# VHH binders against Mechanosensory abnormality protein 6 (mec-6): the designs that were tried, part 5

Target 1, 343 residues: Mechanosensory abnormality protein 6 (mec-6), of Caenorhabditis elegans (o01811)
Amino acid sequence: DLNKRVYNHTPGPCRVLTDNYKGTAGMTYVESQKRVYITLGYGRAHDLKTKTGIAFYKTNRTDGRSQQEMYDLIEMTINWNGYEYKKEFIPTGIDSYSSSNGRVLLYVINAHPNHQCIHFFQIVESSKLNHRKAICDPSFSSLQDIAVVGPDRLFVTNMAAFGRGWAQILEFSLQTGQGAVYYYDGSKLSTAASSLIAPTGIGYDAKRRILYVGSMIRESIFAYKVAKDTTLELLYEMMLLTSPIGVFVESKTGDIWIAAHPVIHESAWHYTHPENQNIHSPSQILRIRIQEEGNSWVTTEPYANDGATISASSSVVFTDEQMLIGSSFGRLLHCDLTHSYIT

## First folded at step 9 (VHH; from y04 with S101L Y104T)

Design k02
Fold by OpenDDE, look of step 13:
Structure k02 (fold): chain B 343 residues (1-343), chain A 120 residues (1-120)
Amino acid sequence: as target 1 above (343 residues)
Amino acid sequence: QVQLQESGGGLVQAGGSLRLSCAASGFTFSSYWMGWYRQAPGKEREFVATISSDSYTYYADSVKGRFTISRDNAKNTVYLQMNSLKPEDTAVYYCARETYLSGTTGMDVWGQGTQVTVSS
């Protein structure tokens, strides 16, 4: 894709919500709270100096807040309950579970090179998290994203054998298929899918019991049927002609939103030189609507940027005619969408 | 078949204590969140407490500090220790399993319930 170019366009007015963190890599929408939770500081995984943590954005626009307050991020306070490696928390992928009794849990991927783990949090107050536990495994080498299918039941993507650097780039170039999807059933880990080529974003459609897994190198999304016993059956592959990084499934419609890197060689260069602010990677957001028959779909592109406004988009959330776009090493964007993009 | 069976209910005076048990069968108990609910006459069923596979607990505000949920995975049993009981705690208490792989994030298996009556 050496000659591939990205043309800037927006679905409506966009603004920068924050540029204070070297990364807003992951997001999850909690409908019961009307909040988007965002992971902060992924850049630390690549030796950038930045604060890490979790913040949330309130999606409700009619709660009497000022215009400025409407776009504020609120950082969560974490009670680590004596967790020994709290200083090595570099959150990236995030998902949530909402119980019918009002209980909300957050599940977060730690991208720390030496502590690739899944962290379990309980929201206990408006802006407070209790850390429950962390699950770590030697097979975790490059955890990317997480999809929750029940309380403490989740799928996670492991992208590659190598965690970062030129070795990882080489691995991708060789397409050796060292990626995997792991499943945690509430008590133990298992391999749900193996021999995958650079699996990245992952999202679950609870209504259809479909798990979508992005492949960065194949430039595709894989749709898996999730059986009652949580085994995966590959249904089909959707070719995107871009590298998916983040996957968001809209609960109401089943639409798949994808944050992508449309120019992979520029992305690779950015990831190997994240300290250089003059180096950036183009961003792209796709929306995929699956037809009722399940064997066809329509793809649209609500957003694209050459990297000047937002570099290396990595996550996306859509709700109530607004879209948030996260990035690996930089800004979080908020965009208002016109009806033409949501109908 | 998947089944939950409650026991331990009865009549107790205000300020007294009871311990409920729920025996589970037909599924991998240790992999599920388990919970207790209650339904008083003329009222809707309400959440009481839930416990994770690794014994993380969550309580309704009305029972915090008085009730304790626990589990024994080896015995496939979840417990509810109820202390400082009040007349308003009178209800049929139900054990339930929390569901997964569904758009409905609730309980998918219920016991028959056990009656708890607290006299003033």
Scores: ipSAE 0.764, ipTM 0.888, lowest interface PAE 0.7, mean pLDDT 93
Fold by ESMFold2, look of step 15:
Structure k02 (fold): chain B 343 residues (1-343), chain A 120 residues (1-120)
Amino acid sequence: as target 1 above (343 residues)
Amino acid sequence: QVQLQESGGGLVQAGGSLRLSCAASGFTFSSYWMGWYRQAPGKEREFVATISSDSYTYYADSVKGRFTISRDNAKNTVYLQMNSLKPEDTAVYYCARETYLSGTTGMDVWGQGTQVTVSS
């Protein structure tokens, strides 16, 4: 609403990890490596000039690096193995799978308007990715985010029938239920949930086998039980009264972190004019702690900004008393969590 | 009924080669990462190699360069080609299927094992 106000606050000291890319849209935490992987360059999907790629931030603050080196972002080298469409790669949604034997897999959404695909990578050596394959399907029109529930077992959100532009704006204005959650079972793609209204961020709580799916237009998070046969059973809806874009689930606690856009019309302006430095969208990070599944939860707001420091927050990761915030068209932030009500 | 059955073990001289096979049944083989583990007498079972449905591989450091994992999805079979064998490779070798859902990383189905003995 036009009367919404965003009052800036942080959970502790914050700094910019990078602003060299037009977009730091997606992130995933790999506990076995103590690394956060970040996708770079989402702005190219909106005709901004930017490099694209994948990089990581090392979360281990006691590994002997200097204070300046602690905030370094390290770019990955991608071995495409002859993949023909590597120049069409605009990475955004990302998630990972780690095995006890040390193998780490990354799964990345390609947000290219004409080449919507899920890309499968294996992390090799310290900073290299081997491209395995891409899964591309005619139904992929507006892939947003990905949640890994096992090795080569993924749920992905497809937000709308139209990938961007006026047609997509009209689709949202009419509030048609043309979004879906798709499931890849290691060999075949299927529809796990259909007729959804603008599904966006998605996150998985492996201990409780609960999949959380954001709805931008409904301003809610939907919780689904993931059955043994991987079918989804809707459990409940958490109304947030803000537009969720990214979802991160803490593996140890089950706490749900949400990157959200609290002022929808400013978000809409920002997405349609991402090149305009004077158009900002407020950024909000929520933390939800479930007290009783389906009945009660506690919501706190570790971060809020009117858009001046970071605009259109799209992803969040929390680990090791650190919070990272990615944005659709801009910088990547890092914050230490030092306030007692958050830490 | 989900089953894995290994074959191809035996006695071989140091420096020699063996090829292990694992026949899989009762599940959609092409949807899973498959792996090999081994257990020497008095030791814990240890990871050897794993392979994706699209044949991307990952190896333990102790066997990298000497062992090759492969699969034939049409035959529902995974293989382990073991070259330059050493006496410390002596163990029971187990074929395994990786868990299809997150929660823990690991293998949820194991074969009976096949003995590999390397003489020196």
Scores: ipSAE 0.662, ipTM 0.870, lowest interface PAE 1.5, mean pLDDT 88
Fold by OpenDDE, look of step 18:
Structure k02 (fold): chain B 343 residues (1-343), chain A 120 residues (1-120)
Amino acid sequence: as target 1 above (343 residues)
Amino acid sequence: QVQLQESGGGLVQAGGSLRLSCAASGFTFSSYWMGWYRQAPGKEREFVATISSDSYTYYADSVKGRFTISRDNAKNTVYLQMNSLKPEDTAVYYCARETYLSGTTGMDVWGQGTQVTVSS
C-alpha cells in the first residue's frame, strides 16, 4: 500500500463551502428540512485552534436565494440549559431523528478528551438547538460516529482503547480488536458488538434494518442485521481495499456512501501532524449499491483527490444530485453530480 | 403483549379541564418516547404532545400553554393534562409509543382512544 496512488477526479463541479473551519467531522441529512447538519470540531479535538459548533447547509436550490447565499453555512445557536461543560464541547459524529410530527432530534458525539459523551439536542427554531442531556460512559475512549434507529435509540462506534496519538497508531498496527459498537436504548447503554478492529463510520438502513459499520484497518464495511430486539447479526463483510471513515446511507436508494482514506499511512502521518499545513492525505468517496438479492453489490468511485483540494475525507452526504464531503482537518466541499457513471 | 390503554375522557364545558391517562404494558416503558394524538370527526389524526424518557416535552402549537404532558415511569403511565378546553379540542385522544427501528418515523403502538367532548 506504500505505493498506492490516487488519481484526481470529480463527479461534477466542486467548490469549497467553507475553509474557515478545520475538521468537518460529521454530517447528517434531515430530509424534512432539506438540511445537512454539519459538526465542526474534529480539528479542535486534535488541538487545532479553530472554531467549533454545529452548522447546516440548505440543499434546496430553488428557494430564491442568491448564488452566494446558496452555499452559505448557517451556524446553530445552542441553548445549553445549564450544562456545566458546554465550553468543552467538541462536536464530531452526528446523526438525527425526524419524527412524523415534525420534531427533529440531533445526536452528537463530543470528542473532548475529558468529556467523551453523546449529546442529545432538539431543534426548537430554525437555527436553535436545545440541549437535553449527555450520556457519558467509561467505555467511551474513542467515539467516532452515530447511527440512529429511533428516538433516543442509537448505535455508536468506539474505535479503539486509545483516544489518539501514537499509542492509537500502535494499537491499530497490532490489530488487537479493541473497538466496539455500543447501543443506547433510551435508558441504558449496552455492547452490541465487540472485538472490532478500528470501527469508524456507521450508517443505518431503516428499510432493510441493516447496520453498516466501517472498519478502518480491515478496509471493509460490515453489514449487520438489526433484530427487533436490536441485537446485531453479522450478515457479511464488504472488502473495500480502502479505509472507510464516514458512512452515509441514502434513504431513497439504500446506497452506501463512504468517505475513505485510500492511503492510510499518509493519513496517519497527517493525523499525527495536523498543525502542519504542508501535510495532506488523499481523499476518496465510494458509492456501494446493493443489488436486489441483497448479497451482491456494485462499487463506484465518484470522487478522489490526492489531498491538494481536500485532505483526509471524513464524511459524506449525498442528496438531490449534490454531494458534500467533509475532511478531518480542512475544507468542506460541495459537488454537483453531473456524470452518469454514478447512476 | 404490548398494550396501551387510555382513560379519563368525557364531557366538559368550554374552559374546563380534563386529565387523560395512558397505562402501558408489555414493554420497557421508561425507554420510549410517549405521545398523544387526537382525531376529530371528519379530520385527520393530529399530533398533540410527546414526552421523552427523561420528561422532555414537545407540543403542537394548537395546545401549547393549555396542555401538559407528563409521565410516571414507575407506574408505566403517561398523562395529558388539558386545561382551558375549547370546542375545537373535541376528539378521540390516542396514546402512542414512538419508534423508528422498522423504518417508521412515528408511532408503532396505539391505544384504543378515549373520547373528549367539549361543549360550548
Scores: ipSAE 0.842, ipTM 0.923, lowest interface PAE 0.6, mean pLDDT 93
Fold by ESMFold2, look of step 11:
Structure k02 (fold): chain B 343 residues (1-343), chain A 120 residues (1-120)
Amino acid sequence: as target 1 above (343 residues)
Amino acid sequence: QVQLQESGGGLVQAGGSLRLSCAASGFTFSSYWMGWYRQAPGKEREFVATISSDSYTYYADSVKGRFTISRDNAKNTVYLQMNSLKPEDTAVYYCARETYLSGTTGMDVWGQGTQVTVSS
C-alpha cells in the first residue's frame, strides 16, 4: 500500500536513551539482573561510521540511582580471548539465558556482510563479556534474530538465500520462500524449518513451548509448537498487515510484542539510503494477547511513528511498565506506559 | 535411559586433594553443560561448578581457584579436581545435567552422589 499512512501516538512519556550510534538494532531482557542489553552499531554493516558494541539499561528504579542516572546506558567490555576476527564484529540480533546458579549467557548475531556468525558470550563481573566461541556456517547469508531455548540451544532465522543486492530484491518480489529457521543443539546446526518467506523476528514462550517467527513479506507471525526433539509443528498464522522485524515474548503472560515496519517500500528506501537522515521509515509496536490459542487474540498498538522520531523500529522490550524500542540505523527510545490498550 | 554415576569420593585430610568422576549415558553428552553440586549435612544442595561443551567454566566463589571442572567427551565423563580441601567441603557431591526447553532453568538429571569427607 503506496498510500498507507501512519498516525503518531505513544503509550505514555517517551525519551531518547541514545542517539550516538548508527543503530540500536537488538535487545534482550535479563530478568535476574533487571537489565535490557542492547546491540549498537548495525550501520557499520552498511558502511556507516559508528562505534559498535553492547550496552545495558537498568530497569530497576529502586537501586539507589539519581534521576539523572536513571536513563544511562552502560557499555560492556568484551574480552575476546584471542578471537581473530573481533574487529569485524557488528552485533545485531541478541538473546540470553539465565541459570539458577547465577550464570548468564548472551548470544549475539554478527551482521558483518562477510562474517555472519553467532557469537557466544558469558556475562562476568558487572559489565564484562567473555567471548567463548563463534559459529559461522556457509548457509548463513542473512541472519536476523535468535531465540534461546536452553544453554547453547537456540533457533536462528536466516531471511533469504541471497544476502543482498538485486538477487535478494527479486527473491522477495517473487516470494520464493528461500528463508529458513536453523537450530543449534549445542554441537550441531540443523534446519528446523525451510522454504520460509523472509523470516525475521523470533521469540520463544518457554511455558507454552511455542516459537513465534515473523515473516516480513507475508506480514504475519507464525506460531510453532516445539517438540521435545526440537522439531517444529506449525500451529497457526497471525496476519498482522504490517512487516514484523522484532519479536519479544513476555515470560509471565505469554503476550507478544512486535516491532514492525508498516510501510515496506519506505523501509526499503531507508535501508538502501541509511546515510540520508531525511529518508525515514515508520516505526510501529504491536502487543498481542492470546485469548484462545489458535482461535482468538487481541491486538493493540502501543506505539506508532511516521519515522521522524524513530525510523525502522527493529526490536522491543517491555518490562516494569517500561518499553524500549530499538532501530536499525538510529536512536533508542524509552517510554513509560500510562495507557492500557488491552481490553 | 539417561544416567549419571559419580565415583572417586572418600576420606581425605585437610589440605589434600581428590578427583571425582561422573560417567554419563543415554544422551548426547557433548551437547550439554554439565555440573557439580554438593549437599552438606543439614544444609541445602549448593552449586559448585559447571562446564560447557566447549570447556568454558563457571565456579561458585567458595571453590574458585581450588577446584577445577573438566570433561572428556570421548569417555562421556565429567571430572572435578578438588585441591586444598577444607573441612567445610565435606558433603555428598552430585553430578548433574542442565535442562533445556524448560520454563524453569536448572538441572533435570542427577547422579546418586558420592561422599567426600575432609578431616581436620
Scores: ipSAE 0.688, ipTM 0.874, lowest interface PAE 1.3, mean pLDDT 87

Design k02
Fold by ESMFold2, look of step 20:
Structure k02 (fold): chain B 343 residues (1-343), chain A 120 residues (1-120)
Amino acid sequence: as target 1 above (343 residues)
Amino acid sequence: QVQLQESGGGLVQAGGSLRLSCAASGFTFSSYWMGWYRQAPGKEREFVATISSDSYTYYADSVKGRFTISRDNAKNTVYLQMNSLKPEDTAVYYCARETYLSGTTGMDVWGQGTQVTVSS
């Protein structure tokens, strides 16, 4: 909708955690560590000059840190173990697996325009990633996001058959449904869902075995049941009337947080001119609480901005009354939620 | 039918070494993380080591530097090389397969166990 208006509001006080990277596109919360991991530098995939990497934010407010230290990001050191392509690493979609034994695995999409891969890491020591392997399948043309459903078991969204250029624009205009969800089963990659229209964000509710997949063009979230054999059964569609980009599922409540672009043509303009500080794309965060699975849910909007403070919100994490918002080409925000009764 | 069978347990003097084996059948062995757990009398099972399909490892702090987990995907076998054994390592050692979905328990298949006794 060309006539959409965005009315700015926040759930409480907000601050910028970093402006030092052109993009803070992906985030995952590792509850066992009380850390949010953030991928940095997505703008490099759009020819912006920026450092790339992975950092984390410590969510524990009672760990004895000073007010100054409380908002620090800590950059990860990556041990590539001789992997040839480390210089071309443009991390974006990210998710994790944590075991009760203390082992934490991190899975990261490399959004390099000519070499899209899924990288497998183990988190070691306080701030080091050990690279295990990469999957670089020829079908990876426009990888967007990743949802981990078990150790080395993951779903990834591929938004379009064409990764760039006029062919991708035409594909979206015709709504031909050339996107897919791929599944990696620990040894082999397969297609879990096909003929999808611009799938983007993906999130997994482990307790209910429900995989949520956003569709940018349909402005909806699709809910899939993940069967024991990991096949997907479409359960229902939640129409949002806004373009979902990132999906975060709270592990305790099953509430679904969505980073969305409410004005899709402004998002498209922003993505084609990411260096232009005068070109904004509104940022919106939704929270969905399922009342009756498949039948009713309550949608609230904890955050909205016309793009001046943060453009093109791409990821969201909520934990401990804190909300982090990542963006495709810009800053990372942190907000305290002072009125958390959203029902 | 998914099965795990341990072997190689026995009596060893403190400071000695022992190698455990776990033969796996009935599933695609190369697609799973495999692990070793142990249980001393009157205690809960505790984690020892785990190994990925691509042979990446993770160890409990109590065994780091002394134990080595490995696998042979061609033989569908997981090994635990235990060096510098201590009396505290005395337990029944279980081979386990890690679950494939995070919405279930951590390990979904267990072996019968093999006794390891370390004499002081």
Scores: ipSAE 0.633, ipTM 0.860, lowest interface PAE 1.7, mean pLDDT 87
Fold by ESMFold2, look of step 17:
Structure k02 (fold): chain B 343 residues (1-343), chain A 120 residues (1-120)
Amino acid sequence: as target 1 above (343 residues)
Amino acid sequence: QVQLQESGGGLVQAGGSLRLSCAASGFTFSSYWMGWYRQAPGKEREFVATISSDSYTYYADSVKGRFTISRDNAKNTVYLQMNSLKPEDTAVYYCARETYLSGTTGMDVWGQGTQVTVSS
């Protein structure tokens, strides 16, 4: 009963960075550039009319820009290098790798219902992407998110055996456990974990070598130890009592940020009818600080909204006392963090 | 034991060419980005070129158009073809392997280096 009501609050002043796209679903922070990259247009996968693309937000407030320019979102130009299916590109899950030599690589999930792939890009010339290749595998039915563990080395979540329609709805209602985590080692794809129930967001803590995987249906985050041979050992489950969709791990602290859907039936309705502006899904952002690995953690809630301001939060980035929130079908928010949270 | 062994260095006149090789052992070569770095006397080691497992390349601005990195996964070998050499290219050249899983980015294995000297 009470889990239907969401009480709105923010960590500080918030503003809309864009609402010009039907979806701002995925984000990644590139520390070497002080940029957050955002994927645009996920709604096209659900038959909404929208353009698709990738843009970035500059996080450095002291770089000499005017107040007018501080909140600009800069769209990337993509050089497809002759890739045949470029018009089938609906970007969602995204992550990056950067090196001290200036090379920055970007990995993007294509969520097109009939062209599920991982696209490999290099970021060049400030605002350009060079397409390198795409990996499209028959097992890719419902790709959700990426965690990068090295150059061309990544884990990917595949949520369900069926990618859409009533078959997928039946699969979830039966909780058959047909999701997986795949691993790409730079040349070959393999299965890192199988028989998972609706895996969604994924994030990697390189300092502790822990891979966090969200489960929408279990309302949990699963923590896996990543062995040297890249096999996964389940360490523990963090019960959230809300459906995790996106995961962001702070490199400095290891704190875990979760974009979540707290009211599942409103989320289901929203995904079924994304064109209806009167149907919203609440948006929630959690921050988890591990006190004692496997035993105790502190959870705070920097952001919650009943869906009126932002619906179906799907990604989160925190950096430089700034928080960005992406959504499945809607706008991109930016908030300043001015509140101390003590629990 | 992971090892990288460079060869092919030497003395070359300005405008000339030289080809460096790096033989790798002790790891799954085909899964790694490999690179070349160089260090001139009194200077810090600097990036030259890197190549992915599927032969996507990235170069430092100072060598673009003159140097070509390549690899042969069947021979576990990385190459650096250096053309139009300049005296400024004089350095010890190191082969390196890029790390993964760790919190640090960069190279985790280095070769012993091979000297390249470009005379005026």
Scores: ipSAE 0.682, ipTM 0.878, lowest interface PAE 1.3, mean pLDDT 88
Fold by OpenDDE, look of step 20:
Structure k02 (fold): chain B 343 residues (1-343), chain A 120 residues (1-120)
Amino acid sequence: as target 1 above (343 residues)
Amino acid sequence: QVQLQESGGGLVQAGGSLRLSCAASGFTFSSYWMGWYRQAPGKEREFVATISSDSYTYYADSVKGRFTISRDNAKNTVYLQMNSLKPEDTAVYYCARETYLSGTTGMDVWGQGTQVTVSS
């Protein structure tokens, strides 16, 4: 739809947290720490000059912090433990596991064109990560996002056969269904779903054992039942009429938050020319609330932007009446949701 | 049925050693983080050690350098080698499995425990 237009609206006051990393592509919320961890520097995968790494934002508002401190990102220091390819770390998708004993593990997709891997980290101090290992596979061609279903057990999306460029665009145009969802069980990698059309964001509802997988080209979210043996059964497809990129499942309510590209051709152009600041892509955040019966849902659009404030939204986190929005090549946005927002 | 069974507990003198075993059944052992906890009389249960599927280990500060957690996936067994034991190590030791696919985070299966007593 070449004539599709996005109209700006916000759920409350919004502000830019950072614009320094040429990408805040992925986020995960760690409830036990009241922190959002953000991957930085995705733009490097597209030859932009930027720092890469992981930072966190503290979501608590009652700890006596100054206003400035409340909006500061804290970069994590990574102990790579001799990992040979640490310089080729370009993080994008991220998720976490929290142990009852206070351990927190981070799982991160490396989007480097030649070293697409899943990296395993352990938080060892407040701002320090210990790199444990990386798993790589020849089937990793365009890893996008990750959903943890247990410690060192996770699903990942592989979007396409081609990693980037015009070949990827052609692949999407032809809808050849070369995407997949892979599963890692802590020891081996397997294919959980194949022949998917551009799978992107992925999120897991642990209470219902439902895996949500976005399809950028189909403009839909697929809901899979995760069996005890980790096999996936397709339950239903939710048509969005927009391209989902990031998926966040709110643990408390089961609500599905989606960061989307509402105008896909503008998104494509933006990804082809990420160095050009005059080229932007509209952003959109959706919230889907599944009814108790599971057969119906209500979709709300709490945020939309023509790209001037935030271009090409790629990730979203919601907690404590606040929303963070990440983007592929640009800034991180923080929004307060007002009481007028009706769930 | 998912089950964990501890063994190897007993009475030992201070400075001595003891090896605990935990036999697992009813699930794919190699896919799980396994851990050890302990509970002393009048105290809360506390974390001791945990081990990943690929034998990455993590220890409580109180046992670092003295205890070693290991596993044999072929035998569906996790071990706790306890050296340089102290009276304060006296407790019931429990084997536990990390959460899998559930809405909770942490240990979801526990053994019955084995008594370890360290005398002065």
Scores: ipSAE 0.854, ipTM 0.930, lowest interface PAE 0.6, mean pLDDT 93
Fold by ESMFold2, look of step 9:
Structure k02 (fold): chain B 343 residues (1-343), chain A 120 residues (1-120)
Amino acid sequence: as target 1 above (343 residues)
Amino acid sequence: QVQLQESGGGLVQAGGSLRLSCAASGFTFSSYWMGWYRQAPGKEREFVATISSDSYTYYADSVKGRFTISRDNAKNTVYLQMNSLKPEDTAVYYCARETYLSGTTGMDVWGQGTQVTVSS
């Protein structure tokens, strides 16, 4: 939106958790561990010099840590088990599965422009990942995000037929509908939805069995019912009038948190020149509470920034009155939500 | 009809070995994590081991190094090799299939169980 202005506000005090990586693009919350896992280094997929990795933030504020320690990130070590293409790993979209037996699985999209795959990890000990396998397919041209619906059962978004460059820009301008949602059933990959216009963030509400998929170009969230056979039935569209990039669904309430780009042309300029520190893209976080499926919902805006503090917000996690905001090429932000009762 | 059937239980001396089998039918076996649980008299059912469709494993601490879970996708069968058995391993052992979509983690299909008794 060419004339849209962004008015800065926060839900409470905010701080930078890290600025050491070019990108903090994806996050997932593991409630059983009280940890948020963050993917680091997405900028390498856009030719920025950065290291890549996965880290976690501990959300328990009453565990006796000092003020400084409470905001530390702990980097994971990865046991690649001989995986041949480990040097081409650029982690971005991420989700997890926690079983009742204590096993925790982590699923991560590799955003490398020439080696897009879904990587399967098991979290072991306190801070180690064991790599199990990677699934790579010729149809993976622009993987964005992942939603887990069971152990080794995943929906993933593929945004466009072209992975980058002017061909992708033309594809978006024409709104040709070349995006898809793929489903992995534990052994086979299939297409769950096709002819989508720039699908981005994806989140699953297990209690309602609803899969939410963002459309960057349509500026909407699409809600799909997930049938027992895992086929998707479109239920409705929530028009946001802002471009959704990341989707987080609260497990307890079903509230939907969205990391969005409110000014799409500034986002486009930021993505084409991520090395230029003077080119910002506004960051926005929305929270949606469903009142009546398909008919009514309440939308609030806990965070907005013109891009000076954090540009191109790409992911959001809310837990324990804390909000984390990830960005495509920049810093990771943490906010306390102290004004939620007023807004 | 989804079905799991255990076999291979019995009486064994402490320090001995047994191998349990679980035959599966009525579903696409290769798409599921499979697991073993056990229940001693008067106790709640507890986790023993689980294995992914691509044979990646996870074990309870009490059995690590002594028990080995494996699977044969061509035969739709999951196995539990139990070595260095102890009297506290005495229980009914259940084969199970891990659920999905529900948001509640756990098992949606159970076998009938097979008794394992370890004598001093």
Scores: ipSAE 0.709, ipTM 0.887, lowest interface PAE 1.2, mean pLDDT 88

